# Ledger of designs, part 25: VH-VL binders against RING finger and SPRY domain-containing protein 1 (RSPRY1)

Target 1, 184 residues: RING finger and SPRY domain-containing protein 1 (RSPRY1), of Homo sapiens (Human) (q96dx4r300to483)
Amino acid sequence: LFLKEGRQLTYEKVNLSSIRAMLNSNDVSEYLKISPHGLEARCDASSFESVRCTFCVDAGVWYYEVTVVTSGVMQIGWATRDSKFLNHEGYGIGDDEYSCAYDGCRQLIWYNARSKPHIHPCWKEGDTVGFLLDLNEKQMIFFLNGNQLPPEKQVFSSTVSGFFAAASFMSYQQCEFNFGAKPF
Below, E stands for the ipSAE of ESMFold2; O stands for the ipSAE of OpenDDE; V2 stands for 0.75 times the mean of E and O plus 0.25 times the DockQ between their complexes.

## First folded at step 15 (VH-VL; framework fv_gevokizumab)

Design S3 (from R1 with heavy chain H52Y, light chain Y50A T53Y; at its last look DockQ between E and O 0.08; V2 from the best seeds 0.00; counts 0 for: pae E 6.1 > 2, grease 20 > 18.9, placed apart)
Fold by OpenDDE, look of step 15:
Structure S3 (fold): chain C 184 residues (1-184), chain A 120 residues (1-120), chain B 107 residues (1-107)
Amino acid sequence: as target 1 above (184 residues)
Amino acid sequence: QVQLQESGPGLVKPSQTLSLTCSFSGFSLSTEGVGVGWIRQPSGKGLEWLAYIDWDDYKYYNPSLKSRLTISKDTSKNQVSLKITSVTAADTAVYFCARSPYWGYYFDSWGQGTLVTVSS
Amino acid sequence: DIQMTQSTSSLSASVGDRVTITCRASQSIYSYLSWYQQKPGKAVKLLIYAASYLQSGVPSRFSGSGSGTDYTLTISSLQQEDFATYFCQQGYDDPWTFGQGTKLEIK
């Protein structure tokens, strides 16, 4: 299945360009490599490595994008401070009740260690994944090249604020983040 | 061959609790992605989704009726139950249970439905 | 809630006719749209899911199309057994909602 919706979506979001969010080198698992500019992550380890960004979302509507550099297993989405980074145990974003993640490789949505399938095709190198967090409506929406999935709401039964953009990486996976530095 | 069959009291008095049971065969509610939903239809009216339960026991309710609804499953018996409290005449309808293979996006198998009349 | 509207509540047609039934959502549902057939005394039957995918076992004369807010069910050549009520359903956001139905009757 593939949604025929284009990348013509217009979302009302908070301006992230003024926030200067980046991947937090101080809130990252042991072996994940973060680029100097803080917008790219690469896993060179055999463990499942995770990272959160520097900006905490407590209210409003927020959006960021990820460019898929490698098409392997990654879990990308939103996580609070209560989410666990247990890289040696295989815990990543979406594996607890305080996070939710999109997996374009296995075509899954992850929350509280359970998965459900989504209808997006497997992501490819160069694909853009969008992440919308709407704290007003208490929903997360994931996009692949502009095609959106149904809203995810379950995570809000556990927490309603304090979310960070977050990602987990299997071995040799890499992606680039856009928190507003470039136009979406 | 997937089959579902609803069972209910047929007649319920106002303010009482309506209990419905969906018995199914041909699939398991332990299968990932599978769920069962309840939908009702008043005579001459459209369909209204009530509740849904999936393989992992996550429950979803119509917000307009959430306070009165309780859905549950017994995987070992291949049954899904729905309770509706404080019923009124407005709850008179044919009640259907239906299977969804993909998290409620659609329902590919339906029961025949069971009529429930709320009357004093 | 997302409202689903079928413009026609009742439609008369003859065997062999091309029949079109429309369904409109109050907001975009991004192809999360299903079509069902209902006959008295029979179980509701799924015809189309994800806007255009034919359910297994459903005759090829049935087809679905559309995107965004507007969707269509088409029966290319109406058969006697196709006289029934048809309704659409969005599976994009809860509460999941149905159209009011379109009754297809013999002319």
Scores: ipSAE 0.495, ipTM 0.816, lowest interface PAE 1.4, mean pLDDT 92
Fold by ESMFold2, look of step 15:
Structure S3 (fold): chain C 184 residues (1-184), chain A 120 residues (1-120), chain B 107 residues (1-107)
Amino acid sequence: as target 1 above (184 residues)
Amino acid sequence: QVQLQESGPGLVKPSQTLSLTCSFSGFSLSTEGVGVGWIRQPSGKGLEWLAYIDWDDYKYYNPSLKSRLTISKDTSKNQVSLKITSVTAADTAVYFCARSPYWGYYFDSWGQGTLVTVSS
Amino acid sequence: DIQMTQSTSSLSASVGDRVTITCRASQSIYSYLSWYQQKPGKAVKLLIYAASYLQSGVPSRFSGSGSGTDYTLTISSLQQEDFATYFCQQGYDDPWTFGQGTKLEIK
């Protein structure tokens, strides 16, 4: 994960692989498949499968990216430990008060199981989705191929810190995470 | 094929109510995210958004005109209507209806427009 | 209300020219920006949505760019049928507002 504090953001923060930022195989719903390197996930089940990363964001400004491998329904964003994976009920990231998610298939922002539309077109295979968490200003910002949406603040009514990068996947959906090991 | 067509009176006297109808085909106003808006253009002038009605019957009005505007729909007849009360010469314009496929953020199909003149 | 300004009301160009039309918003609109083409006696046509995405059926010589408050429509090689008036529109906050238009004329 790429840390921004006092505007000292630089290219040389690319060695996050040594900090073990990856998808957490011990913080994942029952049927989600995670690649050996921990940066790619795929659902092969009929349920809505979820995962959090290994790194907890507690202060500052943080950013990660996802490459869309399949263009179907995924909800990707930020969640605290209190967010529950209710995979058999269809509840994932963005479906409770402790998480907020970007859905590039249905063109929605999810919070507390409520959605609102966003202006980005449906994502396509190969698209890059960005996820910024600013704990100083208490806002989340989503990007599609560098194109920024308005800041999201709703989740900060329920919680103010302790966020993980997180995602939920419908059947046969897949994406790859970049927590900063590669330049953005 | 998405198609919209405006119908209106052509000539309206000052202080009367202007009634417009948008008849459309090739889409349904019951589809989530879809809606129809009204936009007008005075001769040689720019475009002014007036009102918008979405699939679940939420109505949006330009605040500068809100007290005079009423938008409604008949989903079974594929029609949207707009009424403008207490018209003046300033309401003389070409009136367009247009579909938004996505919550009113942009309009991907427009009618040809209908001219309405407000004159004594 | 968000004001949309197209500083050029009329622009003369020749077939084959590269043409750039600009639009400025009075505040950030986060790429909630569309471009339209209008010809006399014809329906208004959507060209670009979400600042840079080409509407289906629109020729690839049209492109959009920009972010924040500043947006641009570009026609890479002007064709005879491209002489028209072009409008930008913001869809970020109601009331949805349009630029006043830029008329593209034969030189």
Scores: ipSAE 0.050, ipTM 0.639, lowest interface PAE 6.1, mean pLDDT 85
ESMFold2 (binder alone), look of step 15: mean pLDDT 91; pTM 0.933

Design S4 (from R1 with heavy chain W103Y Y105W, light chain S34N; at its last look DockQ between E and O 0.61; V2 from the best seeds 0.00; counts 0 for: pae E 7.6 > 2)
Fold by OpenDDE, look of step 15:
Structure S4 (fold): chain C 184 residues (1-184), chain A 120 residues (1-120), chain B 107 residues (1-107)
Amino acid sequence: as target 1 above (184 residues)
Amino acid sequence: QVQLQESGPGLVKPSQTLSLTCSFSGFSLSTEGVGVGWIRQPSGKGLEWLAHIDWDDYKYYNPSLKSRLTISKDTSKNQVSLKITSVTAADTAVYFCARSPYYGWYFDSWGQGTLVTVSS
Amino acid sequence: DIQMTQSTSSLSASVGDRVTITCRASQSIYSYLNWYQQKPGKAVKLLIYYASTLQSGVPSRFSGSGSGTDYTLTISSLQQEDFATYFCQQGYDDPWTFGQGTKLEIK
């Protein structure tokens, strides 16, 4: 895995590093593979597979990063417990009102099964995607290699707390997660 | 050709409700990514964004005026309406409606504006 | 709210001049900056969106540049019809806000 150099993604806000967050092998769709250390996910199935992390955000400001291992279709962001993962029906993060996701392959933001374009270029292998959740301001902010998008606020019309870092993967897609194990 | 035209009462008394209508042609508010916003301009002053409504009926309001604003659309009539309650002299301005064509928050087509004066 | 400041409220220039109008945001708006032209009795006209993209139908003498908090509208060679008021607007975060305007007057 090659990491892209020169990104600036330093935040003074609370992050997931203090909470030992990892991908939740007990809250994952049937065919998604999670690494032993719980920080990497890979989809070897033909279905759209999803996973949530182990930590629920109920207050404050939180941040995590994802390193793109493969540059195919993935939807990565935040989801509550009410978000439904229906892998055989193609439902993933951002396909209901309780989740919002960044898609760097198709250059889209997903919420409530609605997509809108963003101005980031397509992500590439080695790229770093940042995910900021600010429950004080009721906004989500996505980053690509330090470049910031406008805040996403619509999801907070449906829910204001109880968010998990979450991701959905198309076939043969893979990402590595950093919940604070490494400096951002 | 995209066209927008504002209509309003011209004169409104304090504490009353101001109703504005934007009639447009050349585009549809059923088109994905399209929205219509209201912007006002007091005489000799700058522009102030008031509210916005998109094709999926999502509504956005200026927080400073949110409690007094109601925006709505009638896609079949190609109209967007704005209501402002409890008006005061501070609401005297030219009111514009404008189209936002593609998700982004820029306005590529504007109406000529309609003057609304709040006076006793 | 994000405050937009145009340091120059009025500017005098002559036909043929190179004119620059600046706009500053109170925080980074990541190129979500638009420029408009306003003339009395006419509809407001979009000139530039996303900091540097020229709106269709707008003369090529208009250009936009900038990043972060600082942005610039440039008219390479001022024409008679360009005397007007120009506004910047950020589309990064609601409420969407405008600069106070820069009136370009004939010298």
Scores: ipSAE 0.617, ipTM 0.850, lowest interface PAE 1.1, mean pLDDT 93
Fold by ESMFold2, look of step 15:
Structure S4 (fold): chain C 184 residues (1-184), chain A 120 residues (1-120), chain B 107 residues (1-107)
Amino acid sequence: as target 1 above (184 residues)
Amino acid sequence: QVQLQESGPGLVKPSQTLSLTCSFSGFSLSTEGVGVGWIRQPSGKGLEWLAHIDWDDYKYYNPSLKSRLTISKDTSKNQVSLKITSVTAADTAVYFCARSPYYGWYFDSWGQGTLVTVSS
Amino acid sequence: DIQMTQSTSSLSASVGDRVTITCRASQSIYSYLNWYQQKPGKAVKLLIYYASTLQSGVPSRFSGSGSGTDYTLTISSLQQEDFATYFCQQGYDDPWTFGQGTKLEIK
């Protein structure tokens, strides 16, 4: 259903008029601050704070972007509902078997509380980070300013439910999400 | 310094199980991101990746051979083992083990290889 | 599986020549392309990883370039010791696959 050869940033268009795609203020760790429009998050606490977006995807190919507002430690990616936030223990997205996350500050990919380096440079203010979820091929792909990393497949061995866009924030970190309202 | 050495039976009869051991020094399979892979080369032919095992015991297998392959490690002995079941003459090759510092996407240190011949 | 093709199986050149070896992937591999050198009786040696990054200890006459599906290994001034077979390998998606090899023969 989805042809990826010869294309880097291909996604299936979804009718967003019936889905209010935003960060879910009801699915967030205790101390994370979410903007009124639901597209920005900021941590001002000493704990590692997490959030999922408002909709679950369980089929097809999906893509969203994040604009880096602060260049510090954030873990951004995809998580199922079974992923647990342990904000006082420093566990967030990518720290269990139900989530996988990109860390552009430390240049790491996180899965099951283990990390591996990626080749992207450290992200900087204004950078655009892309997050592709291919439920047909069972892979996740991360982009920095359009530059693609190898697919991540490990998270699909443990998951049986759909995924949410998700993020975790170190103190004083923030970013802005684009779920498709702005052009990619 | 990093060193890897393959050992195997040399000669194996068809239908038997081929067991290979990679013994290494100068690195630990406990180090995050480090893994060991197996690659083979039939005489005068190219290289074929077979399997890979990471420090956290995650395993990768070539899909064309997956039903016949088992990879395992013994971190305390600095060893990685590969078993290939039901061998045929097509499995005759030089077998290499190699270290990857980055989750198997390149191999920065290789053993010298060990020849395995499958013959009646 | 991503197929890696080195269309030239054998290449002859003289010492001092600039030599180019090519490798083509069946799909984009986003610069996750590695080059290896194999000499008879020797362990395989990594030359280049991530398309263009020179491995430590490899002479600077070796370089890599390319993107997408098309990649190139260049030897700027061929030396006698560069007689070998050169393999490309993609590290983008498992199974990690190799090209068929290009044997470089010195005239």
Scores: ipSAE 0.042, ipTM 0.630, lowest interface PAE 7.6, mean pLDDT 82
ESMFold2 (binder alone), look of step 15: mean pLDDT 92; pTM 0.942

Design S5 (from R1 with heavy chain G35D, light chain Y30N S31Y; at its last look DockQ between E and O 0.03; V2 from the best seeds 0.00; counts 0 for: pae E 10.8 > 2, off the site)
Fold by OpenDDE, look of step 15:
Structure S5 (fold): chain C 184 residues (1-184), chain A 120 residues (1-120), chain B 107 residues (1-107)
Amino acid sequence: as target 1 above (184 residues)
Amino acid sequence: QVQLQESGPGLVKPSQTLSLTCSFSGFSLSTEGVDVGWIRQPSGKGLEWLAHIDWDDYKYYNPSLKSRLTISKDTSKNQVSLKITSVTAADTAVYFCARSPYWGYYFDSWGQGTLVTVSS
Amino acid sequence: DIQMTQSTSSLSASVGDRVTITCRASQSINYYLSWYQQKPGKAVKLLIYYASTLQSGVPSRFSGSGSGTDYTLTISSLQQEDFATYFCQQGYDDPWTFGQGTKLEIK
């Protein structure tokens, strides 16, 4: 992979293994479009479509980033296998106790179908959202263009391992994922 | 609308330093993720990537030419410069500057190119 | 360095033809493959990036496919303005490298 020499990592404790996760075309809502290289998703349907990545995090510290292509409603974060994808009911990442999601459009954090506001401005096209999962400290940390939010810890009352990067998309929303193919 | 335009000396003598300038509009190197790169093409030959620079002023060079290349930017003037030292006839080519919209993996906008001939 | 090979340096075709141009990398480049069009006296034009994503403003008759080491640019119905030289480029590892080009000529 091409590495940007001299670039600093967003989080120093990020697992830098050669694992290359991608969006899982076999673990996706029926109408979500995934790019051939598995790093971009787009929703062309009226339903709330969701997807998980191919890599399950059971231990350690993990980090990935998303580039916002469209600035509409998306819920992006972490979800276990127990999270439900109910696209016709508007059920997405963060709508159960096994997932937590960042929403940069509505400026919300989602967990167990409950939302709370965060202090980040609304995301815009080209913005980078960071997603840190620290299973050692049992916390999730969200970033917008490098700016950190307070850790989210609620999900760890329900589960402590087995997390996938995951996202839910409203109609006509699109984002690109970086699971390590590009420098953080 | 994105536009790039290369400028150079046209003719350079062997062993001298070639200085090129890329002037662009429609975007800024202060924008995160945007790179400007240089690519050259000898007559009747393929394209060769030389170097690029990003919004954070990080510089990347083709390893085969790194010792002779220096890339820099002037954000206030919307310009990127490339210097090539100790030129030889092998450096005769059309030189292009191009924009990479994110991380420099591809180039979505190119200049027309400027011909540089190395000759005594 | 990753070598990019376009097995066909020159190709003759007629307007209306379906044309395919192939590009092979010396190692897997994980879809970081772009296609460009070059015409004399004009700026190089990006057609496809990330192997199959059509650049905005590019006609839909252009498409890209492939994975691993093998990639293809397809023109479904060749138009007069499509006669040009086409290059592939990998952005997977530095130095970024280009294929030697495929010149598409009128039959």
Scores: ipSAE 0.010, ipTM 0.569, lowest interface PAE 9.7, mean pLDDT 90
Fold by ESMFold2, look of step 15:
Structure S5 (fold): chain C 184 residues (1-184), chain A 120 residues (1-120), chain B 107 residues (1-107)
Amino acid sequence: as target 1 above (184 residues)
Amino acid sequence: QVQLQESGPGLVKPSQTLSLTCSFSGFSLSTEGVDVGWIRQPSGKGLEWLAHIDWDDYKYYNPSLKSRLTISKDTSKNQVSLKITSVTAADTAVYFCARSPYWGYYFDSWGQGTLVTVSS
Amino acid sequence: DIQMTQSTSSLSASVGDRVTITCRASQSINYYLSWYQQKPGKAVKLLIYYASTLQSGVPSRFSGSGSGTDYTLTISSLQQEDFATYFCQQGYDDPWTFGQGTKLEIK
């Protein structure tokens, strides 16, 4: 899953034995539904529901993708354990200083409950969203169908390691994660 | 109408601190979500971005110069200031302040620039 | 740092000419490129942002194009007031960097 440089460079997949990358049913807000394979999530409640994946990334360069199943509001990106899921208050990934998230419905990048617009079009069902975490250079990069945005670095002023893939879902939103089991 | 104006000392001795002030009108850092930054042009060289400061007081510095730079704002006076410590002749340049619009990665309004010369 | 290269430092042209100024980035900057006009004693003027979007109040004879690492500014019919120095700038990654400039001179 290591990338050498930019979208034009090839990446090499790292197959780590005994690692099972999936959504963590024990690190999830109360009303989020997680598929039996642990790779798909859907919110069926009126609250803003969140989840982290099963493993912590502390070093190196990591990449995962999400397939958009519904085109509504989701905030998807990276969060540490210190990021709080305050679903009854509408707080999810990107709403504190320990997380950063891409929102393809409203065309926003979220950090510390502040948003900025990005130039990607609104995501649509079937779109592929990519998420790169570079712990060597301390940056996060978001992709829509292979088109990358400028690196995001603000979260590293509050924390430098210990990130999980993470997502938050508004009512009836759904996506599917690919942590490397399928070709990118 | 957006306007920015630089003011500075004109002449600074080597090893001292250069202080610059950008005074602006037609917008406010506290209410409009825009950034103000500093760019310089050394004689015979191109433009070099130095720093900018946003409405929420986040500060962005050119990494190669960061240890020598301090940017600050005074929203009640509509001013942004830049300090450069330990100046040398290489810091002789025209210094511009400029506005970067909400989430833009470019400068849409510039001052006319002020020349600063570092000489003994 | 991302290096921005304008391979032509000076260009001579006549009023009415079509002029193209080029800018190359040392890595892909995905349309995060702007163009500026600089005249002596005057404030720098933004012409183009996001590679191809014309700034309000800039004449339509100016246009921008390009992708990846290679970008161009085009003036379709050069006017007397267009003789100036033109800079490109990337806003893709810190530090934001500028090309060294292309001086457009009267032939």
Scores: ipSAE 0.006, ipTM 0.566, lowest interface PAE 10.8, mean pLDDT 83
ESMFold2 (binder alone), look of step 15: mean pLDDT 91; pTM 0.931

Design S6 (from R1 with heavy chain D56E, light chain Y32W; at its last look DockQ between E and O 0.48; V2 from the best seeds 0.00; counts 0 for: pae E 9.8 > 2)
Fold by ESMFold2, look of step 15:
Structure S6 (fold): chain C 184 residues (1-184), chain A 120 residues (1-120), chain B 107 residues (1-107)
Amino acid sequence: as target 1 above (184 residues)
Amino acid sequence: QVQLQESGPGLVKPSQTLSLTCSFSGFSLSTEGVGVGWIRQPSGKGLEWLAHIDWEDYKYYNPSLKSRLTISKDTSKNQVSLKITSVTAADTAVYFCARSPYWGYYFDSWGQGTLVTVSS
Amino acid sequence: DIQMTQSTSSLSASVGDRVTITCRASQSIYSWLSWYQQKPGKAVKLLIYYASTLQSGVPSRFSGSGSGTDYTLTISSLQQEDFATYFCQQGYDDPWTFGQGTKLEIK
């Protein structure tokens, strides 16, 4: 969404003044509560609940952030429409070949139900987590408070475009999304 | 504790397949996050990463060489093998195997290397 | 591919000298940089990973620093056993790539 000075990377700029990106109340597992303004989600169930946002990204470079409201288990990242939420089986974002997710509680990156550790510390209330999708270079990059991890590329063996911002929540977990309406 | 040792043919003729074996001890390829990779060094030149294989049998190849490379493992024998097809004089190098303990980002233990010469 | 450049191919120094060896990446690698030591007839040895973290068993006279594209290996007081070739390696993005090496020689 924003050009990063000094990197000489090409980013697709999006003017959000005419569109409000939000969580999609029609593309959500059954028990997830979505705030009236569409930017916060909370799980009030014993199952692992998931959601995608309202817009599809098919070209360019995109970035969004999440503020950690509760520091428990959440899997946050990117998913295509082919990603299935199997919430009663404990599967969410990152648990199939069509999605990739960052987990700051357990310090894991998830893809195709396979996890690997990352070097970021456990997230805490107030932390900012960044999510970069680069469709030109076919990579995803995760940030904790501006500190970057190596790119993730495995999901691009199954799909190359058509991604939505997406998240899965364990019981009583909550975060707030920023799709660009608030400065990064 | 951790030790790796390369073995190979020493001399290979052009167009043949080069087969290398890495035998290791002091660790297991069943350990999460662990992998074994192959790196080569032509005489007086820099190091070139070729391939690695991880604890779940996923295989990663240098894109410039991918069509010629095959990596495999035998966890019960603590061995990793690399094959390079259709060799030329450009494949003459010292070949190293090395352990990668953190998702393939660096190599913390290396073998001593084995020289392979491609010559008519 | 990320190119790693060690602009000095050979460096002469004496025992006791402070030595610096530099490495430049063709793009930012966010401290995903390792340093290796190579002596003839011996296995390659990891010295430093994540730009500045000293590998277990490596003498404390070795240190690493840098960020972005520019990284430095420092030997604070050179010892006889430190005469070797030193390589940097980026672990940020596939394929993993190495610098061309800096040979540290007796003056």
Scores: ipSAE 0.007, ipTM 0.581, lowest interface PAE 9.8, mean pLDDT 82
Fold by OpenDDE, look of step 15:
Structure S6 (fold): chain C 184 residues (1-184), chain A 120 residues (1-120), chain B 107 residues (1-107)
Amino acid sequence: as target 1 above (184 residues)
Amino acid sequence: QVQLQESGPGLVKPSQTLSLTCSFSGFSLSTEGVGVGWIRQPSGKGLEWLAHIDWEDYKYYNPSLKSRLTISKDTSKNQVSLKITSVTAADTAVYFCARSPYWGYYFDSWGQGTLVTVSS
Amino acid sequence: DIQMTQSTSSLSASVGDRVTITCRASQSIYSWLSWYQQKPGKAVKLLIYYASTLQSGVPSRFSGSGSGTDYTLTISSLQQEDFATYFCQQGYDDPWTFGQGTKLEIK
């Protein structure tokens, strides 16, 4: 049983759209497909493919959303440039100490190759996942359709700035990113 | 059946270190999501969370007491230990250990508590 | 820190009564609220977690509701064994904090 509070939250956040953030075609695993507009990613390979966005967060509060297109295994969240994207070795977001990821398929939070369960139901096609990074409070907060999880703070023991929105995709998985191009 | 049992010295002198042990059965601290926390209750007062340790050995402390607290686990012995340094009369309380089955944000099983009195 | 307030420190009721106990957080805790029962000489018992989920083994007469900052524990028909002290606890952010407690006494 999960209490659905809806999308009632308003955030004091910096809109990434003001800086034209998008998925970085120059900072992506070999076989990940990025849409021309840079806001959608799809994995057509058998490897675990990853990508970071174009904007580095060094201060403040930032938020973006992802629309789940396919409901398979993805690890979506935040990663610094020190995070390793080794697609053939299965390394992705949350698999090192410089990243943290939400996995709505397996219902897990990933950090430093460790996982813990979360109480959100498995994400479905069409679901919206929210990602809040608060560098002032040193916390990350994940949302599913507006439902808020407790803050994640462990990653900040390893790094306190220089985060990118980032995602890793299992085979045939796809999602769409909103960095502020559309209202949240 | 999950069971927890606290053990402590009963009496501690001011400025000394209080050592507490939580022995548990019916679950393992190697299980994903599981953690054990310490909560205390002064006589006639409310509950105060002190510290928590999870299956991955991550430790959480109450900021108000962090400098004096050390929590640790021995998974093979099904034990969790808490040390509180430089105790004062304000540390007199019943000390509970409790299991958190998931995330550590609530406690579904509690020990009966052990009274610790700080006195000269 | 998030402060948890149980405005009623003590409440008198009779067997069979419908009883409600309230808990307020200083900020939204997004349903990360648990209810506990404490009796002298007994282990603290979890009743409700995540605002409204009944812990296994707890009688159905207990229920929890609420969202945001305000939460309620309800006992639909009070039984003799329900006279105890009840605590709320937020698990949203550390340090995890408890309410002051509400002692339910026999009228």
Scores: ipSAE 0.446, ipTM 0.799, lowest interface PAE 1.7, mean pLDDT 92
ESMFold2 (binder alone), look of step 15: mean pLDDT 91; pTM 0.938

